# VHH binders against Death domain-containing protein 1 (DTHD1): the designs that were tried, part 6

Target 1, 86 residues: Death domain-containing protein 1 (DTHD1), of Homo sapiens (Human) (q6zmt9r679to764)
Amino acid sequence: DNLLHWLAEELSEENAESLSSTLPLRRSTIQLIKLKNPDDLTEQIHEFLCFWKKSLPTFTDKLRLLARHLRKIGRSDLAEELKFKW

## First folded at step 1 (VHH)

Design x07 (framework vhh_7xy4_2)
Fold by ESMFold2-Fast, scan of step 1:
Structure x07 (fold): chain B 86 residues (1-86), chain A 125 residues (1-125)
Amino acid sequence: as target 1 above (86 residues)
Amino acid sequence: QLQLVESGGGLVQPGGSLRLSCAASGFTFSDYAMAWVRQPHGKGLEYIATINSGGGSTYYSDSVKGRFTISRDNAKNTLYLQMNSLKPEDTAMYYCAAPEFYSGWDYDESTYQYKGQGTQVTVSS
């Protein structure tokens, strides 16, 4: 959770829309999270990441998948940094 | 372009051993976590084991812990499953899977995309 919050802080300015489109989240889930946190982009992104993580099977390589999503939105720098923080 | 080709299955007696191989091509194998899944005749898919991209982290289903070992050789683009102490309940078609090529993760553990023809394992006396 602390790691996902750090990541949300790094992503808040640059990549919110790209991330919400690349994570496999239902559009209704995205809209609900945005409505709950209308003035807090960091919290929106943090909730996207937490919901995504919670939705994954126990045996999933979450670090690898998260790094892949970060590369898709042009944040290969964060994907590399994530390997040392996970 | 992406291909996964499983091999090494066969008929063995209970208590026997088999080593399965999966030859991967058409993608950067070392970038992806890999899994072995199986499907008994007339039943659903069951995840058996996963291994991360670097090979240092593994997870096993409770049904195979202590009996099966997943491993990989990134230089050869090959995934392995060493199966020991085989039981009749292990009889199934075994598939190599790359969970990261998923399509439609509706939060269902059975929703991974599989690429491969499978290799049949039959355990009987």
Scores: ipSAE 0.000, ipTM 0.137, lowest interface PAE 12.0, mean pLDDT 76

Design x08 (framework vhh_7xy4_2)
Fold by ESMFold2-Fast, scan of step 1:
Structure x08 (fold): chain B 86 residues (1-86), chain A 124 residues (1-124)
Amino acid sequence: as target 1 above (86 residues)
Amino acid sequence: QLQLVESGGGLVQPGGSLRLSCAASGFTFSSYYMAWVRQPHGKGLEYIATISGSGGSTYYSDSVKGRFTISRDNAKNTLYLQMNSLKPEDTAMYYCARDTLYDWGSEYSDFDVKGQGTQVTVSS
């Protein structure tokens, strides 16, 4: 996912912690991703987003849900930018 | 009987402060994330801040970080927004909103409940 990878590059360490707590991911999944990528924050975030996306039903409006999560963690700027990168 | 009622808006000079309140009723207030959003006249909605049900986590838009503080009093079913160092660009209708972590299979909406709003005008 080119869009999810771009998003992972834009998110800070603070955003990563907030996102991992607000995305509906199991604690074991979060821990596994962190253990696999201990020094690569961008890859950790990218895998959180990919796992979240893969958990969603086929006909879900994934972009709208992603924008909502970004707004919850204080990144309304990125949520607005998603409308242009879609 | 589900209601959100905002208050505390008004006219204030640049650099001033205001405190907004939102009185919630008809649901278990402490179980929901709550948010403040705003809409300048003739423009779209802008997210301002969210707070978790317990109050242990808060999130802010970059435009208000360091100036605004979201808080809640679960015993009073009330949400607050303390606004400091107000700027003319903060002029907007401010809404209290009930948030959920995410919706699966529902019609998509930024929030599941919004109040009537309270007007904030920043001018000299």
Scores: ipSAE 0.000, ipTM 0.164, lowest interface PAE 12.7, mean pLDDT 78

Design x09 (framework vhh_7xy4_2)
Fold by ESMFold2-Fast, scan of step 1:
Structure x09 (fold): chain B 86 residues (1-86), chain A 126 residues (1-126)
Amino acid sequence: as target 1 above (86 residues)
Amino acid sequence: QLQLVESGGGLVQPGGSLRLSCAASGFTFSSYAMAWVRQPHGKGLEYIATISGSGGSTYYSDSVKGRFTISRDNAKNTLYLQMNSLKPEDTAMYYCAAGSTPEDFYEWLASGQDYKGQGTQVTVSS
């Protein structure tokens, strides 16, 4: 999870809003995470990513899926860098 | 048409150095991560090093960390591998490969190799 924390630190507020729409998370889950971590954008993003990762089967290619989400929000630079850190 | 041409191999004594080059053509070189892989005679492929499209990130296998350096010159469409402190165990045919991710290189090794060049032979013996 150090990798997901690093990624959360690199994402802007605009990236966070785009990512929360792209990741298959329930609205209630997003709202709960925001309520738990008011005014801490990095922790909100980190918890979004951790919750998303935990929702996937063990043998799922999580790196490729995460890279696709990053490309969709215009962060292909982070998608490339992520693949060397995974 | 994607083409990769490796060069720079040769015969060298243990402890010596060599610099390998890979000349790329037929694709936007700077948009692709690149890797060096090797195959000793009669053995399987071994992943050596990867470099991102921009050159900002590198990864090395444990067998070569501290001895080999991967680099690239995007203006010249060329990939390099600087090999220092060579050992007999480094004797192999060396290939460069193009891909968009490290997982592409691992899949490339496992499933029959796309975007592979012709190779350059490195022999380390006394």
Scores: ipSAE 0.000, ipTM 0.083, lowest interface PAE 17.2, mean pLDDT 75

Design x10 (framework vhh_7xy4_2)
Fold by ESMFold2-Fast, scan of step 1:
Structure x10 (fold): chain B 86 residues (1-86), chain A 123 residues (1-123)
Amino acid sequence: as target 1 above (86 residues)
Amino acid sequence: QLQLVESGGGLVQPGGSLRLSCAASGFTFDDYAMAWVRQPHGKGLEYIATISGSGGSTYYSDSVKGRFTISRDNAKNTLYLQMNSLKPEDTAMYYCATGFDYSYLPWSESDYKGQGTQVTVSS
């Protein structure tokens, strides 16, 4: 997903820690993604977001949920920008 | 307390096969993702393959896809790497690693606990 890749590029290292704790991802999934992408924070975040999106039911309001996660980690600016890119 | 012991390396000809083992102790093995990483002489560490705690998910580097298979036996606390169609560029010290204490990799020598097992692929 092009949009999720843009979002991953905008998130800092500090945001990555917060995001991995607020997204409902299994501990083993988080570890696997980190081990697979050791030198690439952007790719780690992108894969967190992709796994999260794939875990949701088809008719889930994904934009609303993603915006809530972004607000929880202190990135309300990205949550607002997301509605123009989604 | 955590200990990892790699074995199974050796000298093989191109096209050959080897099976590496990693014996784990000191932690609840099936709670943690495991990885194989390698370090060619004089180069940095590179990721090879990962497997989730349950064994339900695996990932491979592009250089080994279709040739290597990662697996685990949680009843025996053992991680495996089946290596087929070996190439000279697979020559490296191989290490197993756990997600136990990893935070924001990349791997350094301090990030794995084992001594490694040497794989040499030459004619």
Scores: ipSAE 0.000, ipTM 0.139, lowest interface PAE 16.4, mean pLDDT 77

Design x11 (framework vhh_7xy4_2)
Fold by ESMFold2-Fast, scan of step 1:
Structure x11 (fold): chain B 86 residues (1-86), chain A 125 residues (1-125)
Amino acid sequence: as target 1 above (86 residues)
Amino acid sequence: QLQLVESGGGLVQPGGSLRLSCAASGFTFSSYAMAWVRQPHGKGLEYIATISWSGGSTYYSDSVKGRFTISRDNAKNTLYLQMNSLKPEDTAMYYCAAELDYSGYFTDSGEYDHKGQGTQVTVSS
């Protein structure tokens, strides 16, 4: 997803760790994604976001949930910008 | 063989509370997102609340936000909906629904393919 890739590029290393702990992903899934992309933080974050999005029910308010996760990790700026790019 | 069995509905007065339960079998409950949907007589389906497979994410429709709480117990393969401050407009048949991806794997996008027989909630005097 182009939007999720843009978002991954905006997130820092500290944001990545916070996000992976906040998103409802299995530890094994997080470890697998990290092993697949050991030196590519942007791709790790992008895969976390894509996996999270695909794991949610089809009719879930994904924008609202993603904005909530971004606010929780201290990126309210990205949550606000997301509203205009979703 | 996939089965969802809803229970806990009934007649309740406005302002009352009910707890709905959904017993799931025939699939790996802890691997799939679950939802509560409702259908008033003669109207379309409305998604009330959803919960991710882990319980880490929840969503509520604006009509029930602040009044209803969705939860799950993966050890018991059971989904719950706690309904507080019930209103006459909450009167509907309530269904438990499961989202299954096309392949049965977590990487694929799915939809709510299955729902049970439902449990009737009537809010009236």
Scores: ipSAE 0.000, ipTM 0.145, lowest interface PAE 14.9, mean pLDDT 76

Design x12 (framework vhh_7xy4_2)
Fold by ESMFold2-Fast, scan of step 1:
Structure x12 (fold): chain B 86 residues (1-86), chain A 124 residues (1-124)
Amino acid sequence: as target 1 above (86 residues)
Amino acid sequence: QLQLVESGGGLVQPGGSLRLSCAASGFTFSEYAMAWVRQPHGKGLEYIATISGSGGSTYYSDSVKGRFTISRDNAKNTLYLQMNSLKPEDTAMYYCARDSLWETYGSYDSFDPKGQGTQVTVSS
């Protein structure tokens, strides 16, 4: 997902911690992704998002859910921009 | 009550192959994602691969993509790791771990190995 990679590049370390707590990912999954990518924050975030997206049912409104998560972590600016990149 | 027992390790020459197994008990195996991780002597844990509960999704570390294949047999409560084109850098203690996809399901286990592991040594 090119869009999820763009999004990962826009998110800060603070956003990554908030996102990992709001996405329905287990702590073990989060730890695994961090262990896999120890010095690459962008790749950690990208994998959080890809894993989350892959876990959703096929007909889920993924754009709406993603925008909601972005708003929860204080990135309403990215949620609004998402409407033009989706 | 949760038990994970790794097996299948051994001494193998570079370029060789091994198949690791992880026998799981004490939980509904098919409901949980499973992972393989490794730890070289005196170093930290390194992620290898994960597989979803149904087996429909897999993820691999860049160091093993194209060489290793993770799979599972839910009828036997067993996780596998097929390792091909082994390199000296693959020498490590290998562990399986239960991974959970949902924060509201069951108790949270850390990404710490629960079993004793199985040693893989790649040399001469």
Scores: ipSAE 0.000, ipTM 0.122, lowest interface PAE 15.4, mean pLDDT 77

Design x13 (framework vhh_7xy4_2)
Fold by ESMFold2-Fast, scan of step 1:
Structure x13 (fold): chain B 86 residues (1-86), chain A 124 residues (1-124)
Amino acid sequence: as target 1 above (86 residues)
Amino acid sequence: QLQLVESGGGLVQPGGSLRLSCAASGFTFSSYAMAWVRQPHGKGLEYIATISGSGGSTYYSDSVKGRFTISRDNAKNTLYLQMNSLKPEDTAMYYCAAKYSWGTYLKSPSEDYKGQGTQVTVSS
């Protein structure tokens, strides 16, 4: 997903830790993604976001929910940019 | 004096195609990202597609990816939505919208935007 890859490039390691704790992902899923991509933070974050997106019901407002998570981790700037990108 | 006027809707059979147009005036069209959104009768708004001001980037909702194509003609101040392989689930009022850099719409459908838009009905 090009949008989610762009977002992954904008997030820092600190943001990744915060996001992985606020997204409703299983601990085992998070660990597996980290083990697959041990030195590639961007790819780790991208896979977190893709897995989260695929776990949501079809009728979920995914961008609105993602913006909410971004605000919770202190990235309101990215939440606003997200509205522009879609 | 910003205006957005949608057209091109109609009744079409499942599997058919339609091309929607949005004529824009009152702002510098090429400087704003544009979007198509839809609202089925009695339901909420659903995002369909977005295109950047230059036309270099496009984004689609999962429900229409591969079937719909968003495009624009900046010389004519016109936004388009090519809809192929139409399904009954695509039946809705279709609206166009212009976006600021912060994602705020210059003009978008809301409760008070009734009477604008173009109706698409997919039925046998």
Scores: ipSAE 0.000, ipTM 0.096, lowest interface PAE 17.0, mean pLDDT 75

Design x14 (framework vhh_7xy4_2)
Fold by ESMFold2-Fast, scan of step 1:
Structure x14 (fold): chain B 86 residues (1-86), chain A 124 residues (1-124)
Amino acid sequence: as target 1 above (86 residues)
Amino acid sequence: QLQLVESGGGLVQPGGSLRLSCAASGFTFSSYAMAWVRQPHGKGLEYIATISRSGGSTYYSDSVKGRFTISRDNAKNTLYLQMNSLKPEDTAMYYCATHSYKGWYTLSSGQDYKGQGTQVTVSS
């Protein structure tokens, strides 16, 4: 997903920790992704986002939910940017 | 204290090539996504290309896709734009910018951290 990869590149390490705690992902899943990509923060975040997206029902408003998570971690700027990229 | 210095512009004939450089200082270059934007004389800013922090993702405007290539060297704090198959409509002042400000318009049309620019003129 090009948009999710763009988003992963924009998020800092602090943002990544906040996001991983607010997304409804199991701790074991988060740990596995981090172990798989120990030196690649961008790939860690990208896999968190892809796993989260795939866990949602087909007709979920994914854009709205993602924007809410970004606002919760203090990245309202990225939430607004999504309106033009999603 | 952020400073961006563009270079590499000049006069070329249609079909020619130029390589633009942007030397960054005063911030941790590898922590920021970077962009190239241009402004033709008497017109607004036009987005050209963006590159992610690591260089793993690049995006281009439809007007330059397939002709321009954006790249970066984080060890040298330098951003590049390789411009091939230049057309008269590519004539503009070119600026590099960092994508760290809030709001979509700072990335695509209202670049806040842009340097003095380098002029590219494509004419016969």
Scores: ipSAE 0.000, ipTM 0.139, lowest interface PAE 14.5, mean pLDDT 76

Design x15 (framework vhh_7xy4_2)
Fold by ESMFold2-Fast, scan of step 1:
Structure x15 (fold): chain B 86 residues (1-86), chain A 129 residues (1-129)
Amino acid sequence: as target 1 above (86 residues)
Amino acid sequence: QLQLVESGGGLVQPGGSLRLSCAASGFTFSDYAMAWVRQPHGKGLEYIATISGSGGSTYYSDSVKGRFTISRDNAKNTLYLQMNSLKPEDTAMYYCAASDTYYEWSGLDYSSTEAFDYKGQGTQVTVSS
């Protein structure tokens, strides 16, 4: 999704590590995504977000959940921006 | 078409017991951690209990620990809450809720209502004499 690509581009390496620990992703999944996308931080983050999104029930408020994860990693600025881009 | 349907609520006297059920459909039940949360009239949501997708791990709020038991039957796609030693303070609308079971427990708090993003319509529990 273009929005998830934009978000991946806005996140720093420190944000990426915080996000991977905050998103409900198993460590083995995180490791696999990193191994699949060596030296491509943006693609790693994009795949974290896509995997997370696909794992959720159809009626889940994905925007609300994503915003909460962004706030937890100290990116409340991106959480607010999502309201205008989603 | 994820659906959660709670049942088993009712009027009960202090010290009594109730068993709530939640029938789940439209998703692979065993892949989701499940929770019970409640909302007393005019108050916010309160976390009650969580159970992992496999049923191997359970967590309880301090207010219900030792009195309530969460369990699940994955073959029947059903979540349960056994409530014993009920108090007037337990009066609330009770909801079952689902969350992604892809959590790695370390670093994530399953005891938060924030971890659970879908609820059913609820079942009312009233504890009064």
Scores: ipSAE 0.000, ipTM 0.136, lowest interface PAE 13.3, mean pLDDT 76

Design x16 (framework vhh_7xy4_2)
Fold by ESMFold2-Fast, scan of step 1:
Structure x16 (fold): chain B 86 residues (1-86), chain A 128 residues (1-128)
Amino acid sequence: as target 1 above (86 residues)
Amino acid sequence: QLQLVESGGGLVQPGGSLRLSCAASGFTFSSYAMAWVRQPHGKGLEYIATISGSGGSTYYSDSVKGRFTISRDNAKNTLYLQMNSLKPEDTAMYYCARGTSPEEYLWDALQSGSFDYKGQGTQVTVSS
């Protein structure tokens, strides 16, 4: 919630495209989120993250998986910060 | 035949400690990431800790960081959970679980089925 909003504000347009490709979201879900928020990049990213988190089972280590996705898109700096903010 | 048999649960007072064990058989234990998950009565499953096949990487939920330690002995096909500073909120049925895929594709496996096997569990009750 506050953490995912902070993360959305830290991610750039280039990161947004990479993130939407690495998060295992349906293409239709990505498209819908973009259409709902056409000029608000921060809100697009925030909704990608919220939908991804909501789709995971309670069993899931969300921090570990999110950190892996951030490293894949070249944001290892944010992955390290997650260890202190999560 | 794949089997996971948990043991070590029991009744303990707040601030106490317990060590859970999971005896694995019927598969190459060292080839699989393993996890401990728990389920309080009437609530959903909660992930608590995972360990890679080699034991070189571990991950913990925030609720247990600094209090619980996951470990494994691949020579004995056994997974362990050392639980310290136990709280009433730790009261739950604890399950040993086998991971279904490598870490890189773990989310896909979790989204489709979470894990391919879970034992019968061992009850931990923290009460005074």
Scores: ipSAE 0.000, ipTM 0.127, lowest interface PAE 14.6, mean pLDDT 77

Design y01 (framework vhh_7yz9_2)
Fold by ESMFold2-Fast, scan of step 1:
Structure y01 (fold): chain B 86 residues (1-86), chain A 123 residues (1-123)
Amino acid sequence: as target 1 above (86 residues)
Amino acid sequence: QWQLVESGGGLVQAGGSLRLSCTASGFTFSDYAMGWYRQTAGNEREWVAFITSGGSTTYADSVKGRFTISRDNAKNTVYLQMNSLKPEDTAVYYCAADYEWGSYDLSESFDYWGQGTPVTVSS
């Protein structure tokens, strides 16, 4: 997903740690993604986001939930920008 | 006391198949993601396959299409079906269990590891 890849490029290492703790991702999923992409933080974050999105029911308001997670980690700027790119 | 017991390893010819099993005791198996890792002499353990408590699976590119991971919660067992084996698959295979809740953990260690089962693929 181009949008989720753009978002991954905008997130810092500190944001990645915060986001993975607030996204409802299992520790095993996070570890697996890290093992697949050991030196590529952007790809790790991108796969976290893709896995999270894929795990949600079809009728979930994904934009609203993602924006909420971004606000929780102090990236209200990205949450606001996201609603114009979604 | 927790325990992970691997079985099914051994010697097999290239192109053959093996099925590895890992049976868990001493913890609530259905709450854990299960994985298989392998290690060759002089190298770090590498990830092979993972299955979440919900049944979602992921595979390393080197084994995709040849290996299948599955689980049977009634038997507290995770399996690795290895088909079309290559000499490059020769390694000690390790079963791992990872509790599925919560925060991001930057550690590469998992909650529980088996003792390993050797697999040798002859040409």
Scores: ipSAE 0.000, ipTM 0.130, lowest interface PAE 15.2, mean pLDDT 77

Design y02 (framework vhh_7yz9_2)
Fold by ESMFold2-Fast, scan of step 1:
Structure y02 (fold): chain B 86 residues (1-86), chain A 123 residues (1-123)
Amino acid sequence: as target 1 above (86 residues)
Amino acid sequence: QWQLVESGGGLVQAGGSLRLSCTASGSIFSDYAMGWYRQTAGNEREWVAFISSGGSTTYADSVKGRFTISRDNAKNTVYLQMNSLKPEDTAVYYCATEWDYGLYSDTEGYDYWGQGTPVTVSS
């Protein structure tokens, strides 16, 4: 997902740690993604977001949910920008 | 994170009604789909009803027309109104958040479950 890759590029290491604890991802999933992508923070975050998105029911308002997670980690700027990219 | 607290279960006669409640605390309740599941002794948990973040509902064939799922986002609460109860509705009822879409038929895929509320329907 090109949009989720753009988002991963915009997130700092601090944002990534906050997001991984905020998103409902299993610890084993997080650890596996980190193991597969050593020293590539952008790809780790991208895979976290892709897995999270794929785990949601089709009728879930994914944009609104993602925006709320971004606000929760202090990235309201990215949450607002999502409105124009979704 | 989230905590789910269920209430409203009990003993009821066939043909009666019960209303189950599930209140979430902690996180982003209003943006997630919510579901009710039930489990009888010796069987796996089966889904009963789902409600989307936008309020769209789906029901298992066995309860369609008798049960109604609803939510009150201001109270972080999801409800299951159970009418025309039958002895075969006897089970422990569970509230759950639904986030593991790829494996949603596998109950292990769900992030949060309530403790369960027993419902017994006498003949």
Scores: ipSAE 0.000, ipTM 0.138, lowest interface PAE 12.3, mean pLDDT 76

Design y03 (framework vhh_7yz9_2)
Fold by ESMFold2-Fast, scan of step 1:
Structure y03 (fold): chain B 86 residues (1-86), chain A 123 residues (1-123)
Amino acid sequence: as target 1 above (86 residues)
Amino acid sequence: QWQLVESGGGLVQAGGSLRLSCTASGFTFSSYDMGWYRQTAGNEREWVAFIYSGGSTTYADSVKGRFTISRDNAKNTVYLQMNSLKPEDTAVYYCAAGLDWYSEDSYPTYDYWGQGTPVTVSS
């Protein structure tokens, strides 16, 4: 997802840890993604976001949920920017 | 002050119907995802149905085809229409508002919870 890749590039190492704790992902899923991409933080975050999005029902308001997660990790700036890109 | 108030519970015979209502105050209802949970004595709360801010719905397999969740943003109210009730549907029903219910690793967390409304289905 082009938008999710952009978002992954904007998130820092500190944000990655916070995001993995707030996105509704299994601990085993998080660990597998990290092991698969040990030196690529951007790809780790991108796979977290893609897996999360894929897990949701088709007509879920994904933008609102994602914006909530971004605000929760202290990235309200990205949440607001996301409103205009989704 | 800020609260969720459930109503509509009661005693009903198997095969009957009930409609639960949950009215929200003190937060921007239309921005929140809403859910119904139920709990029997000695057990954890279990998910029943969700309705997302965008209008999409999901149901637990045990209630699919029998229960319908809906919302009225103008009234700040979420509803659960319960048809073809079974004795195993007996529980205290709670409404919840939040954005964290997709957690797979922990019990879903919500910003707001109602006090619960009891539903008893007799055989």
Scores: ipSAE 0.000, ipTM 0.113, lowest interface PAE 13.2, mean pLDDT 77

Design y04 (framework vhh_7yz9_2)
Fold by ESMFold2-Fast, scan of step 1:
Structure y04 (fold): chain B 86 residues (1-86), chain A 123 residues (1-123)
Amino acid sequence: as target 1 above (86 residues)
Amino acid sequence: QWQLVESGGGLVQAGGSLRLSCTASGFTFSSNAMGWYRQTAGNEREWVAFITSGGSTTYADSVKGRFTISRDNAKNTVYLQMNSLKPEDTAVYYCARSDEFYYGWSDSEADYWGQGTPVTVSS
């Protein structure tokens, strides 16, 4: 999704590690995504976010849940920006 | 600004009942999920119960069958009816505004909190 790709471009390597620990993703899934995209941090993060989004029930408020995860990793600035882009 | 005001806490004997109330202002109550959390000395806040804007409820295993969460949108109030109270229910209880459907997941947390209301259950 275009929005998730924009978000992946805004996140640093440190943010990627924090995000992968706070998103409810299995370690094996995280490692597989890293292995597939070893030198492309943006694509790693984008796949983390896409996999997370696909794993959620249809009734989930995805925007608010994503904003919460961004706040937890210290990216409240991106959480606020999501309100205008979602 | 958001405001949540809790009431109804106090001292009760084991096996007794209490009803907690939380009145909200500063946001559209009817469109938001609401929840109750509790905190004992030395421990992190733990989730107790959630109610969605549509009235669906979810409870922590420790309180299932004993506690009932409900809401009155006309009064902007969420309630926690606590029955068959146990000494281990002794805690400060917090009302919280929560995003829809965050409940039931590990490390779920409320966006906004009230001041808390203490509940003490004597054996």
Scores: ipSAE 0.000, ipTM 0.112, lowest interface PAE 13.8, mean pLDDT 75

Design y05 (framework vhh_7yz9_2)
Fold by ESMFold2-Fast, scan of step 1:
Structure y05 (fold): chain B 86 residues (1-86), chain A 125 residues (1-125)
Amino acid sequence: as target 1 above (86 residues)
Amino acid sequence: QWQLVESGGGLVQAGGSLRLSCTASGFTFSSYAMGWYRQTAGNEREWVAFITSGGSTTYADSVKGRFTISRDNAKNTVYLQMNSLKPEDTAVYYCAAGSPAEEYWELLSSGYDYWGQGTPVTVSS
């Protein structure tokens, strides 16, 4: 969705590998997404985020969890910005 | 495919007790972390308790000291023993199975493999 695509664009050049390791996605899922989008890092990250979001129960505090992941990869600036975009 | 089936809910007086059970099928239960959640009408679901594959437990503040989560790997079952029930404990209770997790946030963010159908608990004043 639009917000997750914005995040993917912000992360694509700096934090892609760290994000794929901090999101609780199966290794096989990560590999399939990479295989599907071999030349598009932004789309890989967008699909990681979309899959992660869809895998969570609807009642989950997704904003809090996403902010936690962003802080773990050194993007506290994006975590703070989420407060105004979520 | 695999299932989680809850049972043991019902109507109980304030101060009473109930034991909820959740039986799993279709996966190696002993390897999975298990959790209990609840949802009241008009509200989002909230976490109640979880237990890791190794047996470590954590509880929400609202239930600590009153509820006990436990598991029986031979029966593929997780339990929630609810004591000193209060009217505010009235909710539909759900069982969830997640991949192995050592911390609460991992269990929340892992994307549960399956959720149970829910079992209603009503606590009258």
Scores: ipSAE 0.000, ipTM 0.132, lowest interface PAE 13.7, mean pLDDT 76

